# Ledger of designs, part 27: VHH binders against ATP-dependent (S)-NAD(P)H-hydrate dehydratase

Target 1, 310 residues: ATP-dependent (S)-NAD(P)H-hydrate dehydratase, of Phaeodactylum tricornutum (b7fxe8)
Amino acid sequence: MKTWNDGKTIAIERCVLPLDASLHKGSSGRVGVLGGSARYTGAPYYAAMASLQAGADLAFVFCAQEATLPIKSYSPELMVAPVYSASDFDPVRLVDDMVNEIGDMLPKLHCLVVGPGLGRCPLVMKAVARVLELARSQQLHLVLDADALYMMSLPVYRSSLKGYDRLVLTPNVVEYQRLFPKSEDNNGESMEDASDEELAAATIVRKGAEDRIIVDQRQVMSCGEEGGLKRSGGIGDVLAGTLGTFTSWHAILLDREAVSTEDLPLSCWTACCAVKRATKRAFDDKRRAMTAPDVLHHLGQALDEMTRED
Below, E stands for the ipSAE of ESMFold2; O stands for the ipSAE of OpenDDE; V2 stands for 0.75 times the mean of E and O plus 0.25 times the DockQ between their complexes.

## First folded at step 7 (VHH; framework vhh_7b2m_4)

Design m8 (from k3 with S50T S55G K64E E107T G108S S109E; at its last look DockQ between E and O 0.66; V2 from the best seeds 0.00; counts 0 for: pae E 7.5 > 2)
Fold by ESMFold2, look of step 7:
Structure m8 (fold): chain B 310 residues (1-310), chain A 123 residues (1-123)
Amino acid sequence: as target 1 above (310 residues)
Amino acid sequence: EVQLVESGGGLVQAGGSLRLSCAASGFTFSRYSVGWYRQAPGKQRVVVATISSGGYTKYSNSVEGRFTISRDNAKNTVYLQMNSLKPEDTAVYYCAADEYPLWFSDTSEYDYWGQGTQVTVSS
């Protein structure tokens, strides 16, 4: 599969949660975003808002206390919860408080997106690693991007997710090479020679002009939808949040026994198509002036076009 | 159908103790975070203590070490044990519940509130 039209019928059937007026608030996707630090407040906003624009009912942001007011001021639609304070660096208390606050919420989420704006403070990473272990123990679907991918490049954190199949990683080409150096292939096109068993069960979204979906060291599909001629900061965050929604819908459909675990890669492919089409619409509209908010603005319309009945 | 009913308020001497109860009905209590809030005359309503659905507790600085929040999911009840009471603790105490994490600075979005119970601490 290369473009949306190639896979539209099966993707709508297996990946798109139908709208239903009888549903209660939150039943069409509850996405958490663990990210945001005193310095980086925009990335978690883009991810969380993209989740809403892609169709999730609720988006939560778990961030540093110092990021709470900026992110709430970007949009009141986000439910923003502080889970640590940068000024409180007691290692035990910071880790325990973050784990307890987020841990109470994990059973109430369909997907946790980790990484946007998270930063690389070692103590924060240690706390986040504990959160990831708890999320795995509850079979929660995870989407890891940005600084969470950096965490996965460190063996101590990577090993905790060995064999986990409710896991999506979203590296660009450079991040992919750092995560899978044994592949030796700069593009990853020939995955038959790769042997990295630690993350073999994860769905890898290798971002680029063509997004490649990789499972068990094999490319299983790709998204060749036209995006646009301008690179804009924040589009990766929009993709992470959109993946949050489609992964949440996958989790809901999986619980209903309507799909199988083998359908997660198709959900990721669908999210890639949505973001590429939204980017194309934004680029056609704005050209050189395009920024990530323009992509976010077009995301819902792109999804409507993709799922329109004909 | 849904109710939060506070009880246990009253007049107490400074240094004394009082135990508030908040009885819940009409929803799946064990999935909710619950908090105690208070409003003194002429002041805004502020958080006192919260307890998550998993039992994790937080306290405001003004009551930490003196107040204890707890819950009994079998009885659908949350408690606030208030020890070493001071005249500054005089307020109407409200119970609140929300299915998602409690946000101390934006309580208008909580799912349910009780009517309140008066606590008066005399010198």
Scores: ipSAE 0.040, ipTM 0.552, lowest interface PAE 7.5, mean pLDDT 86
Fold by OpenDDE, look of step 7:
Parts: structure tokens; C-alpha cells; sequence
Structure m8 (fold): chain B 310 residues (1-310), chain A 123 residues (1-123)
């Protein structure tokens, strides 16, 4: 499948959670975003907000204490929780507190998006690794982006998610090469003989002009939807958040036995289509002035148009 | 009807101990995070201690090491053991409950609040 129209029918059936007026709060998806540091506050906001704009009911942001006030100031719609402080010099306390606080929320989430604005603090990474292990043990859907992808490039952390099939990675071309150095040639063409046992079960959304969906080192789908001519900062975060929603919906539908784990790539593909369309609309509207908020603004409309019956 | 009812407050001498209880009814207590807050005269309500649905506890710096929060899900009750009480601990103590950990939301957004119990610590 390349364009939305090529897979619209099956995607709506298997990836889009139906609207129901009888549903209680949170029933349409609870998305957590683990990210946000003293230095980075925008990325987790874009991801969390994107999840809401895509149709999730609740978005939680787990971030540094220093990021809490800024993120709350961006929108009152986000539930923002400080899970560590950059000024805390007790490594044991920092890691344990972070793991325990996030751990208590994991059972209430449908998906955890990890990485936007997370930073690369070793202690934080250690805590995040434990959170990921805990999430896996609970069979929680995971979307890893940005600094979480960096984590996965490190052998010590990569092995922790070996064989996990409720995992989505969202690397750009450079990140992909870092994660899978033998999988592509210099021209971006897939090398069929490369095997990666550790992340073979993951769904990979390789971001680019054309987003590629890869499973077990094979491209299974591509998003041929037209995006904007401008690639502004934050669009990747928007995609991560959007994937959070669609992955949450997958989790919900899976629980209802309405879909299978094999449908996860299609959910990812659908999310890519939505973000591309939103970006195109945003670009048409603002042109060179387009920024991530513009994409967020158009995300709901794009999805509505995608899912409406003609 | 949802209710949180605090008890155990009273007058105590500095250095003494009190145990507060908050009895919950009308909701699934085991799924909620619960916490104790206090409000001194002329001051804002502040967090004292919280315990998540999973049992994770947090304390304010002012009470760390002196107070212990615990919960009994079978009795739908949260407790606050207060040791080594100080005059500055004098306040109305409130219990609160929320479906999510209490650090996620402002106090004004919590699902349920008790009516409070007075704790007075004399010099």
C-alpha cells in the first residue's frame, strides 16, 4: 500500500477506533509520553498534543521537574507529571522514584511514547530502561523516538526489547543507519541479507520523504502521501504522538479481539498518512511560515477527512 | 454517595504522636491514589503525604522521616501516622483521592476530598 486510498477501507476497519457516545473518559485511548528535560520541553508537548488531536482521550507527560511548568503553560489539556529533577544528585533516588512513579501509571496506559525531549542523561536512560522492561512485562505498547532510539543503538539497552512485538520505532534515515548499519546501502536501498535478531519483532517506521514501514528487515508498506515542502522541527514529534494514538487504538482493538498483532504495521502506516496529509495542509496554509503547531492544527481535520465515508 | 471521612485529629503536645484515618466509601478505593493535605490558618493547602494505588509513597520535606502514610484496601482506609509532632504541624488535615497519582493534577482537580480534621500541636 502506498496512498491512503489504496488501504483506506481496511485501515478504517482495523485501525480506527469507532466513535461511541456511550464511551467513558479514556476509552478512546490513554497515551503516555515519557520525555521532557530541563533543556527540551517542546518535543514532549508536540507528541502529547498530537495524540489528543489524533483522537486519544487522555495524554500524560512524564518529564523532569524543570519541564513541568513550561509544558503545563503550553496547554491545560495535558496531564503533566514530574518524575525526576535535574538537580537531584542522588542517583539511586532519581532512578527508583522515576521508575516507581511511572510504573504506577503503566497499567492505565494503552501506549507509552518514549524519547521526545528525553535527553541523554545516563541516569535517566537507566531509569527509562527499567521502565521499558516493566512496560514489556505488562505487554504495554511502546513507541520509541528521538533519544529513545539513541538508547536502542546502545547494546546494553537494545537487548532488553528483544523479540518484543508491541514495539514501534520511528527512526529517520540517519537513526535507521545507526540502529541497523548493515541493512541499507549508501543509497538507502535495502540489503536483504542483513539480520537483526534483537529488533526483528519491532515495527519500524523509517521516516523520510516517503515513510517506510519495515518489519523483520522487510519493507511491508510505504506512505506515498504528499507532505509539505518544508520540514519544520517538531513534525517528528507529531508523528510520534499520532502513532501513540493509533497504537493505543490497536491495543484497545486487540483487547477486544477485533484485530491481531499483525495489524500493527497498518496502524503505523495510517498514522503516517495522517501526519503527511496534515503537514501538506499546514504547508498550503502557511507555506514558509509553517511550524509544528500548524501541523497539529490540521491533524484532526486530516483524520476526519480520511475516515469519512464519501 | 462518595465520602471521605477523616478522624483521629486533636490536641497533642509537641513531640507527641497522632494517627489520622480517612475512611472512604462510594467508590473503588483500591484503584485510587490517596493523600493527606493540610492547611494552616492563613496559609494555602499543601501536600503532606501521598500513596498511589500501587503503594508508592511520597512525603513533603517538612514531614519526611516523621510521618508515615499507609493504606488498607480491605477497609477502604488511608492512615497518616504522625510522630514527633511540632507546633508548625498545626493545621486542618484533609484526605484526598484521585483515580490517577495525585502529582498529576492540581488539588482543585482531585476527584474527592474529605471535610478535614483539626490537628493542634501545643508548645
Amino acid sequence: as target 1 above (310 residues)
Amino acid sequence: EVQLVESGGGLVQAGGSLRLSCAASGFTFSRYSVGWYRQAPGKQRVVVATISSGGYTKYSNSVEGRFTISRDNAKNTVYLQMNSLKPEDTAVYYCAADEYPLWFSDTSEYDYWGQGTQVTVSS
Scores: ipSAE 0.020, ipTM 0.416, lowest interface PAE 5.7, mean pLDDT 90
ESMFold2 (binder alone), look of step 7: mean pLDDT 82; pTM 0.839

## First folded at step 9 (VHH; framework vhh_7b2m_4)

Design r1 (from m1 with K58R; at its last look DockQ between E and O 0.67; V2 from the best seeds 0.00; counts 0 for: pae E 12.5 > 2)
Fold by ESMFold2, look of step 9:
Structure r1 (fold): chain B 310 residues (1-310), chain A 123 residues (1-123)
Amino acid sequence: as target 1 above (310 residues)
Amino acid sequence: EVQLVESGGGLVQAGGSLRLSCAASGFTFSRYSVGWYRQAPGKQRVVVASISSGGYTRYSNSVKGRFTISRDNAKNTVYLQMNSLKPEDTAVYYCAADEYPLWYSDEGSYDYWGQGTQVTVSS
């Protein structure tokens, strides 16, 4: 399965929520994005907006206080909530305050996307690690990107998610090599120990010209959809947010007993196809001028064309 | 069926205290965050304080240290204890409930609103 046409029938059946006029606020996907710091405000915006453009009803951004105004200025559609202050926090209470505020929201989400623009402040990472543990205890689906992948490269944090199968990681090639140094994809190095199982249950979206879907260190699918010829900052964040929506839809369908946990890789593959097609449309439109907002603009239309029934 | 009813408003002298109550019915109160908002004449309605379903409290800068929000889930009631009142606290005070609150949005969507109670602080 390399292009959308190869998997369209099964993906629509198992991964796509139908439009429904009777839905209430939040019923078609509630995506939280934990990310955004004083220095990095665009990344969480792209992830959250991509969630909405892919079809989620609500997108929340849990960010540093210093990021709230910039992110709100980008779009009024996002529900932006500060969860700590980088310049004015109580280091004794930071972890508990973040966990309490975000923890109240976890039962109300279908998926939490963690990492875009999060930064690498050690105290914030400690708080995020506790949020991840709490999310796991509630069986919340997680999409980890960017600085959350850096956290997973640290032994103290990666061990807390061992065996969790409601988990999506989105490394590029370099990040993948840091996460899985014993993988055969690490520059052809032979694996010394095939028993490395720490994140084996997670669905890995290894980003590239072809996005590879990997479970238990085995490629189970790939997305070979044509994207654009221009690389633009923020497309990775668009993918993380799109995965937020498809993972949310997977969670909803799982709760309805319409699919099984084994369908999560297909949901991830579907999101990759959508972003590649949106990027292709944006590139055909803008060429060298394409930026991440252009991809966002085309995401909804690309998905509608992918899922339209004739 | 859903109802939020504020009470406890009135006239008070500057420096005085007042306790507002918001009684809720017709929904699972413990699942909702509840906020107090106020609207002075000719002004936009703004958030004053909120309390999450888990009991986490937040306050606007103008009321920190003077107001205390609390909830009693057994009575489906949220309270706002207002101390050291100033004339600029004069407003209609509303309670609102939302499962997904926007702490700093004055036009944020809230599922349920009360009718409001007048607080007037005289000099």
Scores: ipSAE 0.000, ipTM 0.318, lowest interface PAE 12.5, mean pLDDT 84
Fold by OpenDDE, look of step 9:
Structure r1 (fold): chain B 310 residues (1-310), chain A 123 residues (1-123)
Amino acid sequence: as target 1 above (310 residues)
Amino acid sequence: EVQLVESGGGLVQAGGSLRLSCAASGFTFSRYSVGWYRQAPGKQRVVVASISSGGYTRYSNSVKGRFTISRDNAKNTVYLQMNSLKPEDTAVYYCAADEYPLWYSDEGSYDYWGQGTQVTVSS
């Protein structure tokens, strides 16, 4: 099994954005998180905070108005924007306003993480679908997680990102089965002969004890890093946010012509290694009391250790 | 040097109109969202209206239907047309600019602020 040390050299070269004191604010990554509803406020926070802890300069949270105050209360480091109100269910107004507001921000982002705490409101999903279309048209990197994965499981939305190669999906075992019913056998092993035309171009981070990187229903990488023995809530959100940073870095490096689109799986792999190491540290520290904030606490240190040369 | 300069404020009777202007210089105006804020005596600064770099407009509930925000990128200027003014609209009005969308609840995140212009609406 491939560990960080096995791929460290190439990963640092092709996935990690160098630190530069001359850079202006935002140059090291601008990550948007589209999520957060009246019911869910923690998930988008964990994702957004993870992106910052991983090394992004700016983290934006696009959320329901009802989620704004809670999320802001969790940390002053996040830029939180209400993009719709749960009290306003005018279909035209809600969707148009949400799309317009987020749409204006898309050109300024390096990556948009979609799904954490998003909920499953049909109107919101309709708006998100339009946002995804805009994002795609602008060749924006996308990380879909949680409710966005649910959204992609729906026939009406599944084809919206067909052929899009700047797309990362982060399903767990259940979500993966939902998205790709014929891709895994009863033992969870990938069936390499199955292809999905609609999402074949996406990089899939199949989460589990061993995170697997899958492209075109073929496993191309696996994360051999040891994590914690506890799977607490929010760790997936931390990974989504971390992926937001690494995909942002990929976007930046791609723009510099320093890397290719083919390096995106490696970026994802690196993010997985970081989160696993952070989780291990958090678990060693807190054991059964470990929660997502503990993982966040260790994420920066984990990445620092990963990127420093001995 | 980055500057935001508000103008157009003054004394007006209830039911009257004013047009505020915010002239920007020293930065790439077309990339920035611009908002109008106001602060009444003894009250907190609150958002009135905003316009994104792409032209998307937002208004506070208190001014919807009465105020209109617009921008002219060629002139590096944002306008606030205020109609049907009320005594409650009396405040110092500030122009703010940010390269990213304006956050209604986070004044500290904005890149640039003007010095403000006084608007007084008499009964």
Scores: ipSAE 0.006, ipTM 0.260, lowest interface PAE 10.5, mean pLDDT 90
ESMFold2 (binder alone), look of step 9: mean pLDDT 82; pTM 0.835

Design r2 (from m1 with A97R; at its last look DockQ between E and O 0.30; V2 from the best seeds 0.00; counts 0 for: pae E 17.4 > 2)
Fold by OpenDDE, look of step 9:
Structure r2 (fold): chain B 310 residues (1-310), chain A 123 residues (1-123)
Amino acid sequence: as target 1 above (310 residues)
Amino acid sequence: EVQLVESGGGLVQAGGSLRLSCAASGFTFSRYSVGWYRQAPGKQRVVVASISSGGYTKYSNSVKGRFTISRDNAKNTVYLQMNSLKPEDTAVYYCARDEYPLWYSDEGSYDYWGQGTQVTVSS
């Protein structure tokens, strides 16, 4: 499948959670975003906001204390929780507190997006690793992006999610090469000799001009939707958040026994299509002035157009 | 019906101690975070302490080291042990259920509140 129209029918049936006025708050998706540091506050915001714009009911941001105020200032729609302080790097306290606080929240989530603005602090990564283990143990859907992908490139963390099939990775070209050095050449062409058992169960959204959906080292589908001509920062975060919503829906539908784990790639593909369309709209509006907020602005509309009846 | 009932408030001298209790009913207590808020005269309601369903605790800076929040799931009760009380601690103390395991600085995360119990600390 390349374009939305090619897979629209099946995608709507198996990936889009129906709207229902009788549903209670949170029933359409609770997305957590683990990210945001003293240095990075925009990325987790874009991810979290994207999840809401895509149709999730609730978005939680787990971030550094220093990031809390800024993120809250960006939008009142986000539930922002400080889970550590950048000024207090007590290894034991920081890791344990972070794990405990986030860990208690995991059962309330349908998906945890990890990575946007997370940074690369070793202590934080250690805590995140434990959180990921907890999440896995609870069979929580995971979307890893940005610095979480960096984590997965490290030998100490790469095997932590081995065999986990409710895992989505969202690498760009560079990140993909880092994760899978033998899978693609520098030009993004697939190389046949890539064997990676550790992440084989994951659904990989290889971002690019044409987003590729890869499972078990095989491209299973691609998104040929036209995006914008400008590559703006934050668009990846928007995709991560959007994926958070669709993976949440997948989780909900799984729970209803309405779909299978095998449908997760299609959910990812649908998310890619949505973000590309939103990006295209944003670019058409602002051209060279387009930024991530413009994409966010168009995300809901794009999805509505994608999912409404003809 | 969800109910939270505070008790244990009263008048104490500075440096004294009180133990507040919040009895919960009408919901699965063990699945929810519970927090204590307080509202002093003429001031906004502020979070004091919170305890998650899993037992993780958080405290406001003003009460750290002096107050301890705990819970007994078998009794559906959350406690606030208040030591080294100060006149500044004078307030109506409220118990609240958090819809989620984490509490936030705003009241939006809490869906049910008790009626409150008065704590007065004299100088």
Scores: ipSAE 0.005, ipTM 0.228, lowest interface PAE 12.4, mean pLDDT 89
Fold by ESMFold2, look of step 9:
Structure r2 (fold): chain B 310 residues (1-310), chain A 123 residues (1-123)
Amino acid sequence: as target 1 above (310 residues)
Amino acid sequence: EVQLVESGGGLVQAGGSLRLSCAASGFTFSRYSVGWYRQAPGKQRVVVASISSGGYTKYSNSVKGRFTISRDNAKNTVYLQMNSLKPEDTAVYYCARDEYPLWYSDEGSYDYWGQGTQVTVSS
């Protein structure tokens, strides 16, 4: 499947949670975003707001204390909570603080998006790794982007997610090559057994002009929807948040036994289509002036058009 | 119907110990944070200890090191072991269920409370 029209019947059936007036608040997706640092406050905002614009009921941002006020100022729609303070230099307290502040919330989420604006401080990465272990122990669906993908390139953190199939990774081409260096084609011959890859069970969204959906190092589908000619910063964060919503809907449908674990790649493909179409709308409107907020503005309309009943 | 029923209160001499229990019913206990609160005569209800669904515990400064919160998911019960009791610990102790941790600015993060059990610590 290359464009939305190629797969829309199956995607609507298996990936889109219907609007229903009888549903209670929070039953249509609760997305957490773990990200945001003193230096990077916009990325987690784009991810969390994209989750809401794509149809999640609630979006939470778990960030550095120093990022709380800026992110709350961007939108009152987000539930923003500090999970560590950069002013505290005690390594044990920082790790324990993050685990403690997030621990009560993890069972209440359908998906945790990790990475946007997180930074690469070793102490923060160690704390985030403990959160990922806790999330896995509760079978929580994960979307890893940005600095969380950097963490997965490090063996000590990668091994904690070995074999986890409720996992979505969102690398661009460069990040993909760093995560999966053994996946490069050697004239049709592989020198290494692809089946022993620690992250083989994950769904990989390899971002590009066409987004490629990869499982077990095999491309399963691709999104060739037309986007825009401008590569604006923040569109990757919008995709991560949109994936948060579709992964949340997958988790809800999976719990209802309406779909199987093999449908997660299709949910990711659907999210890619939505973001590409929203970007196309934003680019047609703004051209060279397009920014990530323009894509956010069009995301809901693009998704409504994609899923409209006749 | 969500129910939280406290027990185990009573009169105890300073330096003594008590163990409070809170029996929960009407919800999936293992998925919720629960906490103990207390209200001294003429004062506001304040947090004493909490335990998350993931097992993380938190204590007020006045009880840290003396009180231990724990949970038994098989019995749908949360406990508060109170050691080295002081007269200032005299209060009605309440068990509560919490949808959101206290560190959120959200109003009404606590949605169900027990009726309380009296703890009285004498000199």
Scores: ipSAE 0.000, ipTM 0.164, lowest interface PAE 17.4, mean pLDDT 83
ESMFold2 (binder alone), look of step 9: mean pLDDT 81; pTM 0.822

Design r3 (from m1 with L102A; at its last look DockQ between E and O 0.56; V2 from the best seeds 0.00; counts 0 for: pae E 9.4 > 2)
Fold by OpenDDE, look of step 9:
Structure r3 (fold): chain B 310 residues (1-310), chain A 123 residues (1-123)
Amino acid sequence: as target 1 above (310 residues)
Amino acid sequence: EVQLVESGGGLVQAGGSLRLSCAASGFTFSRYSVGWYRQAPGKQRVVVASISSGGYTKYSNSVKGRFTISRDNAKNTVYLQMNSLKPEDTAVYYCAADEYPAWYSDEGSYDYWGQGTQVTVSS
């Protein structure tokens, strides 16, 4: 089990985008969050805010119209775009409009986080599937969480990202079992060296007390950072957003030919370390009263401490 | 120097039509999304219509079916055709440009803004 200090040097070199005063707005990461429905508004907020707190310049939220006002009310820092309305469920128009609107933004993003508060509406999932196809065609980094993981568990969508290596999945224990029924026992231990052809190219952040980084059904890294004793709601969203930033940085560094695709797991590992540290700080501060906003509050500080060279 | 210049505003009777133009200069117009905003007296500025760099259009519910946004990249111009105007449409209309679609950004995040053009619809 490796802690941040064990991999700090290489992680900073390969995963952290240097601060540069000459950079333009957006140069340090443009993260999109596809999520937020009439029912769920907090999850996309936490993800989007986490991306900003982690160091991205811009965070976009693509959500249901009904979620727009709530999310905007949570923070003025987010660029919130309604991409569909629950009151206008023309199947063809809804899907096309959603795909077109998001599609126009994809080239401008470094990463798209999909899933937080997305819901499980079949029409929305259909649109999301097309968005994912577009994203893939453009070689956009993807982080799938929550309802997007559910979507990937469905046979109709399972193969949509086959072989895609700029893909991060963030399943918890239950979600991992759903995605890979034969891969782990009830205790979360690997049972067999089973390969999954459809998702083998993805980097999987298996969330838990110890976050595990898995590629092709093999653990390649684990996060040994101590978190809080409380698992509050929204922490997963914070991780998803943080991963959005680090994957954005990976995309940027990749474009600079400063790193390789093989470094993506390390970026994920670094993100896990950051969120764990933030969670630990939040817990130490508020103990049983800790909630996701507290983790967000400490995320920037945690990352600063992680990347500071003394 | 970057400029957005609105034109075409004026006084019109209810049920009438106006066509607004936004002429852009000083930046790569074809890469930008352009949106029309309006601010009525005593009200906040709100988005009316947007057209992406790729030509995707979006409208607020209040103007759907009545307004049409279009762009001519050769002329670096965006248009807002306003039909069936209502007194409620009375406002200062602003053109804004951003690399991102107008619907994705709050007022303060846009790269460029015009000075606005007054549209007055009389009953």
Scores: ipSAE 0.013, ipTM 0.289, lowest interface PAE 8.5, mean pLDDT 90
Fold by ESMFold2, look of step 9:
Structure r3 (fold): chain B 310 residues (1-310), chain A 123 residues (1-123)
Amino acid sequence: as target 1 above (310 residues)
Amino acid sequence: EVQLVESGGGLVQAGGSLRLSCAASGFTFSRYSVGWYRQAPGKQRVVVASISSGGYTKYSNSVKGRFTISRDNAKNTVYLQMNSLKPEDTAVYYCAADEYPAWYSDEGSYDYWGQGTQVTVSS
């Protein structure tokens, strides 16, 4: 399966959560985004808004205090929660306070997206690592992007997710090479301090002109949908958030015993198709002027057209 | 029918103490975060303290060290112990509850609000 038409019937059957007239707040997907720092506020916004535009009911942003007002100013739709302060940095309590605040919300989520704009502060990474361990212990689905992928390139953090199959990683080509240095896709080069086997159970979305869905270093499908001719910053964050929604729907359908864990790669493929089609629509509309907000604007309608049933 | 009922307000001299209670009914209390807000005359409501469903507490800088929020899930009640009261603490105090609270700097977007209880601190 390379284009949406190739897999449409199976993807709609197994990956799309139907709307229900008896819905209440939170029934169609609850996505958390752990990201956003004093320096990087746009990335978590794009991820969280993409989750809503893809059909999630609720999107939460757990971020630095300094990112709270900017992100809320971008959209009042997001439920923004400061979990530490960069300007009032308290190393004695930072890790425990972050873990307690975020951990308290984990049972209320279907998926946690980690990484957009997170930064690489060592204490923040230590807190995030503990959050990831808690999320795994509750079988919470995870989508890791950006700085969370950097964390997974470090042995101390990588080992805690060994064998976890409710895990999605979204590397570009360079990030993939850092995560899987012994892979043939790394031009035959290897790095002694990394282990490809630790993340073998994860679903890997390797981003590019063709998005490749990889499990245990084997490509199981690819998305060859035509996007736009312009690369724009933030489209990766839109994909991470869209994956948050489809992964949340997978979790809901899995809990209903309507699908199996083998269907997570198909959910990821579906999200890739959605973002590529939204990008194509945005590019056709804006050409050289296209930016990530244009892609976000088209995401909902692209998904509606993809999932329209006869 | 969700209800939050505050009690324990009143008149107290500066330096004194009060304990506010917020009794909850009509929802699964243990799943909700609860916040205390206050509104001085002519001002917007502002957050004072909050307690998460897991018991994690947060305080505004103006009350930190003087106020303590706690919860008793067996009684479906949240308390605000207010010590070392100052005239600037004079306000109507409201409790609010939400399963998915937005931790904003201004009045929260909590789903449920109580009717309020008056606290007046005399000099």
Scores: ipSAE 0.011, ipTM 0.477, lowest interface PAE 9.4, mean pLDDT 85
ESMFold2 (binder alone), look of step 9: mean pLDDT 81; pTM 0.825

